# VHH binders against q924l1r178to360: the designs that were tried, part 14

Target 1, 183 residues: q924l1r178to360
Amino acid sequence: DFLDVYHGLRRRSHSEVITHLRRASTFVSHEKLRRQLTDLCTKVQSGTHPAAQDVLALRDCFSTYPLGFSQLQASQMRALSQAMLLTPYLPPPLLRQRLKSHTTVIHQLDRALAKLGIGQLTAQEVKSACYLRGLNSTHIADDRCRAWLGEWLHISCSLKEPELSLLLHNVVLLSTNYLETRR
Below, E stands for the ipSAE of ESMFold2; O stands for the ipSAE of OpenDDE; V2 stands for 0.75 times the mean of E and O plus 0.25 times the DockQ between their complexes.

## First folded at step 4 (VHH)

Design W4 (framework vhh_nb_b201; at its last look DockQ between E and O 0.02; V2 from the best seeds 0.00; counts 0 for: pae O 8.7 > 2, placed apart)
Fold by ESMFold2-Fast, scan of step 4:
Structure W4 (fold): chain B 183 residues (1-183), chain A 122 residues (1-122)
Amino acid sequence: as target 1 above (183 residues)
Amino acid sequence: QVQLQESGGGLVQAGGSLRLSCAASGFTFSDYAMGWYRQAPGKEREFVATITSGGSTYYADSVKGRFTISRDNAKNTVYLQMNSLKPEDTAVYYCAKEYDFTSGDYSYMDVWGQGTQVTVSS
């Protein structure tokens, strides 16, 4: 399966993204946010699927230094590109522009999806929407994919434009440990 | 199914020129950005050039002024004209279909061709 090949590439990028987030946590000056980010990274690395509330609590870390779009390092952007199944081989300014544009489009589509209602999507449309947003949906039942998309939309639709770096990182945070059945 | 087929590689002396072609099928070519990347032995794959659906071009600093990317939407083909070739340009060159953020067709992820070898002797 073609998608299984991409599944392997995504899984490798997940650990790299989480490692970058954990390193970045040491630069968060607000003690409560630093603890919350460190705790979330630890839980995700240990196999825990994060609650939407815990992800949203971190929004301020992703609108300014160290995790705002303009502060992302080349290595972080390469790992995030791989998680999104995009080419990581672009120079850093193009990687940043591409990730920002892609995340903005997803955010806009998410508001439209929330208005439409995810119950209106076919099984194939739900799986494709999840795959685009970071979930390796190949062997996950469509009802589980629909539930995951609901969690994604809850986070996405709560975020404002300056916070979209969090939505980009959510490609990894919400997808890494979601229950799935492999071949 | 999306297919990309590179051609035009070969052996050339330093200072020479080659033109690479990439024939694309299985998608609406004019809607997508197309790029060229290369990988030298023992090195990571690196960006060379990209051309957007609207025709805007971007180049790696190492090739700017020597290489030109272009496209022919009627032929579903993207080209890389390589002039003033250097031994450092020796690599396998890959064509890539890039995601178009405006299309909304998420089945079209980045896709690579099999590559074409370019060898520049001194």
Scores: ipSAE 0.140, ipTM 0.565, lowest interface PAE 5.7, mean pLDDT 85
Fold by OpenDDE, look of step 8:
Structure W4 (fold): chain B 183 residues (1-183), chain A 122 residues (1-122)
Amino acid sequence: as target 1 above (183 residues)
Amino acid sequence: QVQLQESGGGLVQAGGSLRLSCAASGFTFSDYAMGWYRQAPGKEREFVATITSGGSTYYADSVKGRFTISRDNAKNTVYLQMNSLKPEDTAVYYCAKEYDFTSGDYSYMDVWGQGTQVTVSS
């Protein structure tokens, strides 16, 4: 299945994205946020699926240096691009532009979807929605997909525009360990 | 050790011009893209311009047509010619060593200078 092949490509970038987050944490000025970001990275690297509340707790961390959208490092943007099946082989300004555009569109769709209600979607639409947001939903049961999408929408719809870098990273944070075994 | 040092900032009237320079050391300058960013008070640092190792240039929409980025590999220096300056261009301008997808350097952090203040009065 081509979707599995594509997801393989995405997944290769997941560890790199998390590694970059861990490194970036050292530049977070707020001690509590720094600790929380480090802890989140540790959890994800250990095979733990993060809680939505733990992700949202970092919203302020992703609205300014070093993880705000305009602050993202080129290497991180490349990895994130790959995680979203976008070409990483672009100059940094183009990577940033594409990532911002893509994330903004997803955010807008999320708001619309939340208003509509997940229950109005077919199983295939749910899978597609999950896949677009980083989850390999191809072989995941409908109820689990819906649960995941609900969690995603909860996070997404809680975020403001300045915080959308978090949503961008969420394609990895919520997808790395969902229904996966610990390594 | 990679080092970047900006210069050329200052106070200028609206419509005026400035030329920023960034002296680089500690790496093979010609192998890397170089960029300019700026940060105004209370705002996030934003992209201004980038020049690749191959000489391709990219600009933020807000400065396109007014700013020109260039480089002198013999001097390990990147420049930002800023024309038709506006008050909204007021910011600290930072030079950056950026990843070039042709270089193969996958270091995590881009390297930044200390910045140079640009103030445009109305």
Scores: ipSAE 0.014, ipTM 0.251, lowest interface PAE 8.7, mean pLDDT 89
Fold by ESMFold2, look of step 8:
Structure W4 (fold): chain B 183 residues (1-183), chain A 122 residues (1-122)
Amino acid sequence: as target 1 above (183 residues)
Amino acid sequence: QVQLQESGGGLVQAGGSLRLSCAASGFTFSDYAMGWYRQAPGKEREFVATITSGGSTYYADSVKGRFTISRDNAKNTVYLQMNSLKPEDTAVYYCAKEYDFTSGDYSYMDVWGQGTQVTVSS
């Protein structure tokens, strides 16, 4: 019941985040990178689950302008906060700090989890780990949750600290279409 | 189960004062930031004040200098002292348990209270 409310909150924010990413693509100067970003947005909006390499190809956009942490617009940060189930009602500087802090901690936990191995987690621990990272995991089978978490860790552990805005957006990119339920 | 219970709302004349309280249970209160938010009908819920687990405070510009957030970790209670109240402060006020990485607790879901009505007349 409460998880259903939180699932609804996340779903409503997903389309807003993707819309902001598509708008941001118009400010990417490098043509190839701009096309890769718009193609990814189109895939997700069309119901396709992206491959990890499609996400990682965009890391340069998220290191500095236009999608680095310092560059995110207030409306974009509000949508990302809602996707994280965090209040969007904070002033922009506080939204930015909270999103950066949250993403940094997730990245640190991801490195530790990769060293431990997903196989060492119980089914409940796997579902909680997925939920923390943006997946509405309550109705997803354990083996699918483990596969998703493996994809997440592959992306996360490939990223450097300046690129963590991409990890933040990955909450939406990797989660939106994973439920295998048509809308 | 995490529970937040707001109290202290009511009807007050412009220029008056009111003190809101929020009693918390079901979690280690001292590990979390606590906040106050408000919502008038048909408006976005807006930030009012936050106090971190370490005691640092932050306020919305519209209430700075008039409102004071405080906490009593022994009583698991957060307070909002509201002075020099204006009709524009009329709203339902909500207490929130906020995610606070600075305390080392990695639970990330915000939890909200049921709200208390504040009405400022004049």
Scores: ipSAE 0.012, ipTM 0.364, lowest interface PAE 8.2, mean pLDDT 84
ESMFold2 (binder alone), look of step 8: mean pLDDT 85; pTM 0.858

Design W5 (framework vhh_nb_b201; at its last look DockQ between E and O 0.24; V2 from the best seeds 0.00; counts 0 for: pae O 8.0 > 2)
Fold by ESMFold2, look of step 5:
Structure W5 (fold): chain B 183 residues (1-183), chain A 125 residues (1-125)
Amino acid sequence: as target 1 above (183 residues)
Amino acid sequence: QVQLQESGGGLVQAGGSLRLSCAASGFTFSDYAMGWYRQAPGKEREFVATITSGGSTYYADSVKGRFTISRDNAKNTVYLQMNSLKPEDTAVYYCAKEYDFESGTSPDYTYMDVWGQGTQVTVSS
């Protein structure tokens, strides 16, 4: 399927994004938050699927410095663009505008989807919703996709507009190891 | 299925001009940004120009003032007018369908950026 062609592009960007998060942790002033971010990066790199609460605990790091939208460095924005299947080759101001616009629209869709209920979606709609949000859902069972989407919505609907850089990074954080636990 | 077909490439002398065209189908053309990218052998693909659905244009610094991107929504076609060509412009040029951050188009599974097959541009010294 044509979605399988893009599977590899998304997967290749995951390690780059996690590497950037680990580097950014050295600029987190609060020692406990710095350790929590570093520990999350280590867990994801080691093959562990993170709990929603572990992701949400980090929201302050993504509201402003160092990981807010305005603070993301060009190389990190390129890797995040690749994870979203968007071209990484644009100048940094355009990368930032596209990532912010795309993430904001996903957040709006998430609030609507949470009101509708995941149970109202067909199997194909669930797989498409997961794919849009970063999961290579082509070969994942419907019940697993619905569970993942529920985890995603829990995180997304807990976030406020200034915290949406975390939702953008969740494309990688929540997706990287989900396929590995399927086996 | 999204399809993008580039044309208009060829051999041209330094200082000359070429006009590239890209015919698009399989999506609502007017809802998306369209871009041009290029890739020389052994090098990474690089941005050349983008035009949004609303007509805003953006250019790489290396082509600013020499290249002009335009679109014709009635023909589902995007163009790249290339003037004052240099040997360094030699590359395969790819058309792209791009997410349009200025239109507010809601993303779905077709949001992903898609490239055409490319057309060769060769600029001789």
Scores: ipSAE 0.498, ipTM 0.798, lowest interface PAE 2.2, mean pLDDT 88
Fold by OpenDDE, look of step 5:
Structure W5 (fold): chain B 183 residues (1-183), chain A 125 residues (1-125)
Amino acid sequence: as target 1 above (183 residues)
Amino acid sequence: QVQLQESGGGLVQAGGSLRLSCAASGFTFSDYAMGWYRQAPGKEREFVATITSGGSTYYADSVKGRFTISRDNAKNTVYLQMNSLKPEDTAVYYCAKEYDFESGTSPDYTYMDVWGQGTQVTVSS
């Protein structure tokens, strides 16, 4: 259906996003963060679903140059936009603003959802929530969707506003190799 | 049955003005961002302007200061006021329904999930 088609469009950008992250890692000044970022990229590129703690370990990396929201390159922003089914055909300032706004809203919704509890959602609501956040949840069992959403919320609710670039990238990091999305 | 219908296009002299309208139906209009795009002959469709459900606006650099996007939720209509028109503004203008993250619905690749049929705008020199 159309959702699968859209997800196909998202997946086309996943490799590019990771490639950009790997390239950006060369400009990370902090050695430990640089290694952690490189390792995360390697894991994802090898088909491994990253652990939440490995993603969160990079929160400082995504709050400053080169991966802070304000420092993202246009090419990366375009790829990330595609990953979220946002138009990539905007000038860089608008891309940045759109991405930041979108990510901020998701972050706020995540905090609210975490407070509410995933258990309060219907199966369809869970699938929708997952899809909004980058997962092709259409053909994934409810328990798997809930688990994924839990992982997402754990990461999201651990982040502060200056670190939201990480949440933006998490759309790709957490969806690329999850379970049944490898079709 | 989500539908978008553009109107207001036509022929205008350079420096003139036009006001495009887009009537929306089949969805909760106020929950979604709306946008305008245009496509000139032989060119790719390009972004012109967007207005979010909250009223925030975005413009392409080429139209900034000249075009104004607005919406009337009571009328389920989005508008594009085009002033100081230039020959390079000649194109088919399309209205689009954009994904709004507050709605919880799924967007498409262009962040638009519905398009109008378009309305021709021709600016003569």
Scores: ipSAE 0.014, ipTM 0.269, lowest interface PAE 8.0, mean pLDDT 88
Fold by ESMFold2-Fast, scan of step 4:
Structure W5 (fold): chain B 183 residues (1-183), chain A 125 residues (1-125)
Amino acid sequence: as target 1 above (183 residues)
Amino acid sequence: QVQLQESGGGLVQAGGSLRLSCAASGFTFSDYAMGWYRQAPGKEREFVATITSGGSTYYADSVKGRFTISRDNAKNTVYLQMNSLKPEDTAVYYCAKEYDFESGTSPDYTYMDVWGQGTQVTVSS
């Protein structure tokens, strides 16, 4: 109930994050990247789970203006914080520091997890790892959670430090439409 | 698993003082930042103060110089000392467990911010 209430609130925050991404696409000067970002937002809003390669294709949009960490506006950081179940009410500099710190730690854990191999995780460990990364794993089967974590790690382990804003947004992009047994 | 319990609220006259306490359980208190937030009738929740695991403190401009946040890790308690209270400080005050934004501590399933039930502070003129 507790987690379900929070995940209900997350759906609203997910919508806000996607809306911010769509608006940010108008500031992407590279026409192909702008189209790819707009297309991905449209797919996610229509209920489609995005392919990892389509997400990775956008990495350059998230290392500089308009979607790099230093360019995120207060409203964008509040929506992202809520999507991660963190309080949105901190001052903007502390919101930015917290989002960057959390994302950096997740990226470090992801590299270690990829080295270990997701096949080594127990069912509970894989569900907890998915939950930490933004997936409502409570009612999703172990094998589906493991497959989702594989998609997450494929994206995460390909990213460099300046691109970690994409990993932060991936909390929304990869989780919004993944199969759930309860809704 | 995580529980936060605020106390110390009440009715006080303008210029008075109150000390709020928040008792925490269900997590390793010393690993987390702890914050105070408030919500006045008809307004959104707003930041008041936060203290990191390392002891760094941050305050909203409206309370700087009047409020002091502190923590006692041995008692798993965070405090908010409120001096020179104004009618504008009237609100429900909430304690929050927060991911420590200064620390590189590895998050687990309990990393998410949690709020207590709140304690009412009323400042009369």
Scores: ipSAE 0.438, ipTM 0.753, lowest interface PAE 2.8, mean pLDDT 86
ESMFold2 (binder alone), look of step 5: mean pLDDT 81; pTM 0.815

Design W6 (framework vhh_nb_b201)
Fold by ESMFold2-Fast, scan of step 4:
Structure W6 (fold): chain B 183 residues (1-183), chain A 124 residues (1-124)
Amino acid sequence: as target 1 above (183 residues)
Amino acid sequence: QVQLQESGGGLVQAGGSLRLSCAASGFTFSDYAMGWYRQAPGKEREFVATITSGGSTYYADSVKGRFTISRDNAKNTVYLQMNSLKPEDTAVYYCAKEYDFPSGYDTEYYMDVWGQGTQVTVSS
């Protein structure tokens, strides 16, 4: 089954992204933010689904060194590409350009989707929207997918352009431990 | 359905030149970035060059100034012109197609495609 293979690839990429975030957290100058980021990564690795407010609390970490878009390392960009089901086989400048472009498109679509209201989407549209944003939505009930998309939109619509690295990492942070993601 | 076919490899003396070709079929060639990768005996596969759909080119530091990537959208072909070849360039060269990930709310996607490869051997 191709879906099982793809879901396996996504789960492996999640572990790589979280490991990189934990390592990068040691370079976060703000003591409280460094601790909050490390704690979040530890809880996610332990199977905890983070609250949207806890993710948003970290926004400043992702607009500056070391987790701002321009500071992402090649290995991290490859793992993030895999989590988004984008090619990791491009040179680092093209990986960065593609990740930034794709994240910007998602951010703009999120603005429109919030205005439309997620209640207007069909079950299949909700599942597709979640899958595009990093959730292995195939075996998750549509009402749960709709709830997850609501959490995603709360985060996405709160972010400004310099903070889009957090939206990119949210592909992993919000999806890793959501119901039936590992199926 | 998607196919990539490399050609142009062979044996050449150091300082010589070779031109590799990759004929593509089964997709809208002009919409995708195309690239070349290589794998030498006992080493991991490494990036060589890429050309975007818009024509921007990028090269590995080891080949800058010596190799040139180009494309002909009318012929669905990507090329790698290799000049001033060194024994260190000896490898199997692979053609690669950009991953086809749909935008918006579509969940359909394609895996990356690698060609079968073409051997380049540079003698001292």
Scores: ipSAE 0.000, ipTM 0.153, lowest interface PAE 15.8, mean pLDDT 81

Design W7 (framework vhh_nb_b201)
Fold by ESMFold2-Fast, scan of step 4:
Structure W7 (fold): chain B 183 residues (1-183), chain A 124 residues (1-124)
Amino acid sequence: as target 1 above (183 residues)
Amino acid sequence: QVQLQESGGGLVQAGGSLRLSCAASGFTFSDYAMGWYRQAPGKEREFVATITSGGSTYYADSVKGRFTISRDNAKNTVYLQMNSLKPEDTAVYYCAKEYEFLSGSTDYSWMDVWGQGTQVTVSS
């Protein structure tokens, strides 16, 4: 099944993105932000789904060095591309341009979705919106997808243009530990 | 349905030229970046060149100055002009659709956006 292949590729990329975030945390000069970023990464790696407020607390780390768009390394951008189901086989300037363009369009769509209200979306529209934003939504109940999209929009609509690297990383941070079904 | 059809490959002497074409259908061609990749026998697929929806071009270091990528949005076609060909350019060349969210749309099926490939053989 193509879907299983894509979901497998996405899941494998999650670990790589989080590993890059942990390494980048050592370069955060602000002690409080460094500790918050390290703690978030550790919790996510341990299976914890992060709260929106904890993600938003990190916004300053993603507008400048080390995690702003201009500071992302080629390996980080390749892993992020794979998390979004995009080919990673581009030169670094094109990886950066594509990731920034994709994230900017998602941010614009998010403003429109927030104005429309997620309650207006059909189950299929909600699942598609979640899939576009990094969640493997096909086997997740629509009410859970709708709740996830609400968390995403809370973060996205709070962010300014220079902070959109955080929205890009949110593709991994919000999706890694969001359970498909009760097992 | 997204379809990519490469053509223009063949046998050529070292120092010669070939022009590859990739005809695209099933999507709004002008909204997407288009790329060329190649795979030599026993090697992994590698990047060759790409052209963005806005017309910016980027090349692998191994082909820079010898290859030129271009597009014709009216014909839904991307081209690769290959000059000063070397035996090490021998490979199957593949066309690929790259996702750009100009309209806010994506199809997330990167496997469905590869063409069948066209063989380029450069003799010494």
Scores: ipSAE 0.000, ipTM 0.121, lowest interface PAE 15.2, mean pLDDT 81

Design W9 (framework vhh_7yz9_2)
Fold by ESMFold2-Fast, scan of step 4:
Structure W9 (fold): chain B 183 residues (1-183), chain A 125 residues (1-125)
Amino acid sequence: as target 1 above (183 residues)
Amino acid sequence: QWQLVESGGGLVQAGGSLRLSCTASGFTFSDYAMGWYRQTAGNEREWVAFITSGGSTTYADSVKGRFTISRDNAKNTVYLQMNSLKPEDTAVYYCAKEYDFSSGYTTDYSYMDVWGQGTPVTVSS
């Protein structure tokens, strides 16, 4: 189905996004932060699902150089667009604008979801919310989808607007190796 | 308001051909990927073919080599050329537009946010 096709597109773009993150790590001047970013990329690529705290520890390098929205290069934005299931065939300024707009909408929806409580969502709503945020939820049990959405919301609701580049990258970081994900 | 209007469905004998058309309005057609889905009574919608804004195509295994998706940006139209039709291809065919996240939240997880009303295709043996 389209879900299978879009999951395949996401898996390919995930590798590209992680490659860009590893390259960007060489430009992180803070030693501890550089090591944490490199370690996270290595774990994700080896099949490890990252802890929310490990993702949040990286927030500073996603609000300024090298991974803030204004520092993202065209190739990075195309890979991220593909990971978000957005058309990557736009000029770089429009890619940046659309990625920022999309991420801002998701962030706003996340605040509303956190206030509502994920326990109030139907199974269909939970699966849809997870899929929109990058998880192939088709064959994942309802309780596992709710747990994943909880992890996502913990990260999302902790972030400030200048840090939303991390939320965008979280589409890849949090979904690539989640339990019971169809691959 | 975004709108898609399908046409070209009908009754055809096995081995025959049909060309479906889908005309779009309410958005900049050339900026979005377009796809075709089909649905039989009692079953979920099945993806058939997909074309990106850049023209790259992909197909479900069941139709690969028989169906061709194409687009004409000047006419705001996406086409599905269906050749060597089989009774198993009998379904209502839907045109869909790639999700635009700026349009707001939806519970539709297919990432195709604008759907046409569908056009029925019946393939007789």
Scores: ipSAE 0.000, ipTM 0.133, lowest interface PAE 14.9, mean pLDDT 80

Design Y1 (framework vhh_nb_b201)
Fold by ESMFold2-Fast, scan of step 4:
Order: sequence, then C-alpha cells, then structure tokens
Structure Y1 (fold): chain B 183 residues (1-183), chain A 125 residues (1-125)
Amino acid sequence: as target 1 above (183 residues)
Amino acid sequence: QVQLQESGGGLVQAGGSLRLSCAASGFTFSDYAMGWYRQAPGKEREFVATITSGGSTYYADSVKGRFTISRDNAKNTVYLQMNSLKPEDTAVYYCAADLSPEFWELLEEAGYDYWGQGTQVTVSS
C-alpha cells in the first residue's frame, strides 16, 4: 500500500515534532505557559489525545519566540513538513514560507468549513479534510473523523493570524493519538 | 496524474558540463516551485537547487556558482545547467515539485510519485 509509506513518514515525524516542542518549552518566559506546554507534550508522548482547551491555552507560545513562524529552526520545519506530507528538502527560508502559506490556506478553508457546517460534508469529504489536516483518516470511522474535524475547527477558528504556528503544530498534536487515548 | 521525467544525465569527465531537463505534467506547472535533488550511493538525498514560481533561485553551497537552475513555463520544464563538474557530483539527480498531496488524488493514483525516476550523472576523474 502506497499510503503506508506516507503514513509511516507522518508517524515518524510526530515524535520529532513533539521532541522539538518539549525542548522549545525551556525558552518560554511565561512560567504557567511553560509548564502547560511541557505537560501537554508529556501527555501526547504517553499516548493521550489532548483536549482542545488545553491546546488553545498555549496560543501565546506560538505567536512569539520560540515557537512563532519566524523563530522555527530548520529541523523543526523539516519535521513539520513531513507531518504535512510536504517535501522537507528545501532551504529553511522556503520551508518557512511554504509552511506559513499552507497553514494560512488551511485556516482560510477552516473558516469556510465552519460557515458551511461539517454536517454538510459527505463521509469521504470529511476523511479527506482530516487527512489534509494531519490525521491518517483512512481506517478511522467517518463519525470519529467528523468529531475530530470539529475539534480541529474549534481550535483553528479561535486563532488569529500571528498564532497560526499553533495550527501548524496541531497537525501533530491533535492527530498523533486520536483513538489511541488511554482510558 | 502527476508525472516528472528527468533526462540529460550521463558520463562526463571532471571539469565538464551537463544540462539536465525535467518535463512535468499533470499539474499547473507555473504555480509550483521546482527543485533538483541528488543521492549518491550510501548517502542521504540532498538538496541541490530550487526555483520558485516567481523565478527566485536558491542553491546548496556545494554547487553555488557552478550550477544554474531555470524554468520554461511554456514547456512545463525545469533545467539544471551543471558546469565545472567534480567526481563528488556523481549521483542520481531527481526532479521534484512542491506538492501538497490531496487525499483523493492519492487514493485515485496508487502509483503517485512526488519524485521522478531520476537520471544518473557520473563524473570520472
């Protein structure tokens, strides 16, 4: 299966992105945000699917140093590109431009989807929308994909342009453990 | 169906020149950045050069001043002019588009390949 190759690449990138987030948390000046970011990374690494409110609580970390678009390191951008199924072999300025452009387009599409209502999408449209946003949706039931897209849109539609680095990282944070949450 | 077809590789002596071509089909070529990458035996795939849709070019330090990337949007073709070739330039050269895969396209085309098949460049000393 050719999808296995892409899904494998995506899954391998997840651990790398989360490791980068954990390391970056040491540079977050706000004490409470630093703790919240490290806690979220620990939970995700342990197999826990994060709550949308916990992700949104971190929005300020992603508009400034060290996790704003302009502050991302080349290795972080390569891992994020792999999670988006984009070519990671570009120079850092082009990686940054492409990630920012792609994330901006997704954010604009998300606002349109919120207006349309996710109930209007067919099962295949929902699965495709989820796949584009980082979820390996091929073997996930359509009702679960629709619920996941709802969580994504709740986060996405709450974000402002300077915070879109969080939406980019959400490709990993929201997708890594969906349906593998410990009970 | 996205297709990338590289050509122009071959055997050349050190100090020589080669011009690689990549013919693209199945997408709106002028909207995408196009790049060249290479892989030598036992090494990781590495970036060589890229050209944006707007015509800006970027090169790896190892090839800067020796290689020139260009494009012809009317022919859906990207080129790599390689001058002053060195034995360490020996590799399979790949063309790639900056593509965002769509889920439906991947499902429709089981053979979907974001990379061309490559063209071998061998530089003898």
Scores: ipSAE 0.000, ipTM 0.243, lowest interface PAE 10.8, mean pLDDT 81

Design Y2 (framework vhh_7yz9_2)
Fold by ESMFold2-Fast, scan of step 4:
Structure Y2 (fold): chain B 183 residues (1-183), chain A 125 residues (1-125)
Amino acid sequence: as target 1 above (183 residues)
Amino acid sequence: QWQLVESGGGLVQAGGSLRLSCTASGLTFSDYYMGWYRQTAGNEREWVAFISSGGSTYYADSVKGRFTISRDNAKNTVYLQMNSLKPEDTAVYYCAADYSPEYWELLKSAGYDYWGQGTPVTVSS
């Protein structure tokens, strides 16, 4: 079906995004942050679902060089677009502007959703919210989707506008291995 | 939810012109970026032209100066005016609504697709 096709596109984009993150780590001048970014990428590539605190510890890498929105290369933006289920076939300035716009809208919706409380959402609404944020949610139980959305909102609502490149990358970081931790 | 219906393709001689149309239903048309893509046999789908919700236009280098994308929000239609056609422009052309606030509704929509059906364009030498 169409969901299986989109799930395939997302899975293929995940490895590419992580590869780009790993390459970007070589440009992080602060040795502790470079180590933390490299370690996170290694754990994610090895099947580990990251803790919110480990993701948030990297915020400075994503608000300035090397991973701020203005520093993203065309290949990185194409892979991130695929993870968002958006066409990657656009010029780099349009890819950048679209990714910024989508991420900003998600961030604004996340603050509203946190105020509403995820307990107010139906099972289907939770699954749809997760799908929009990068999780292939169709075959995941609704209570586990709700828990994942809680992890997402914890990260999202902790971030400031200049740090939204991290929220964009979180579409991959938080989603890649969630199915692998499923019992 | 949404449906895109493409028309205007056909056979044309090199140097000729064609106008492709894509009419959208089930969309809040003015909110969406709209684009045209093309695919030749054995190759990946390539972006051709894009128009923002605000009317800004963007073109692939291969078509700049020859193709013009436009939209008519009152008719829920996006157009691709193709001039000075070359044999290399031979492809199936696809219309797409690139962003939708409703794509999270994919889980609720049987048969939802962000691509149109495609319309073939053949340019003879």
Scores: ipSAE 0.012, ipTM 0.293, lowest interface PAE 8.1, mean pLDDT 80

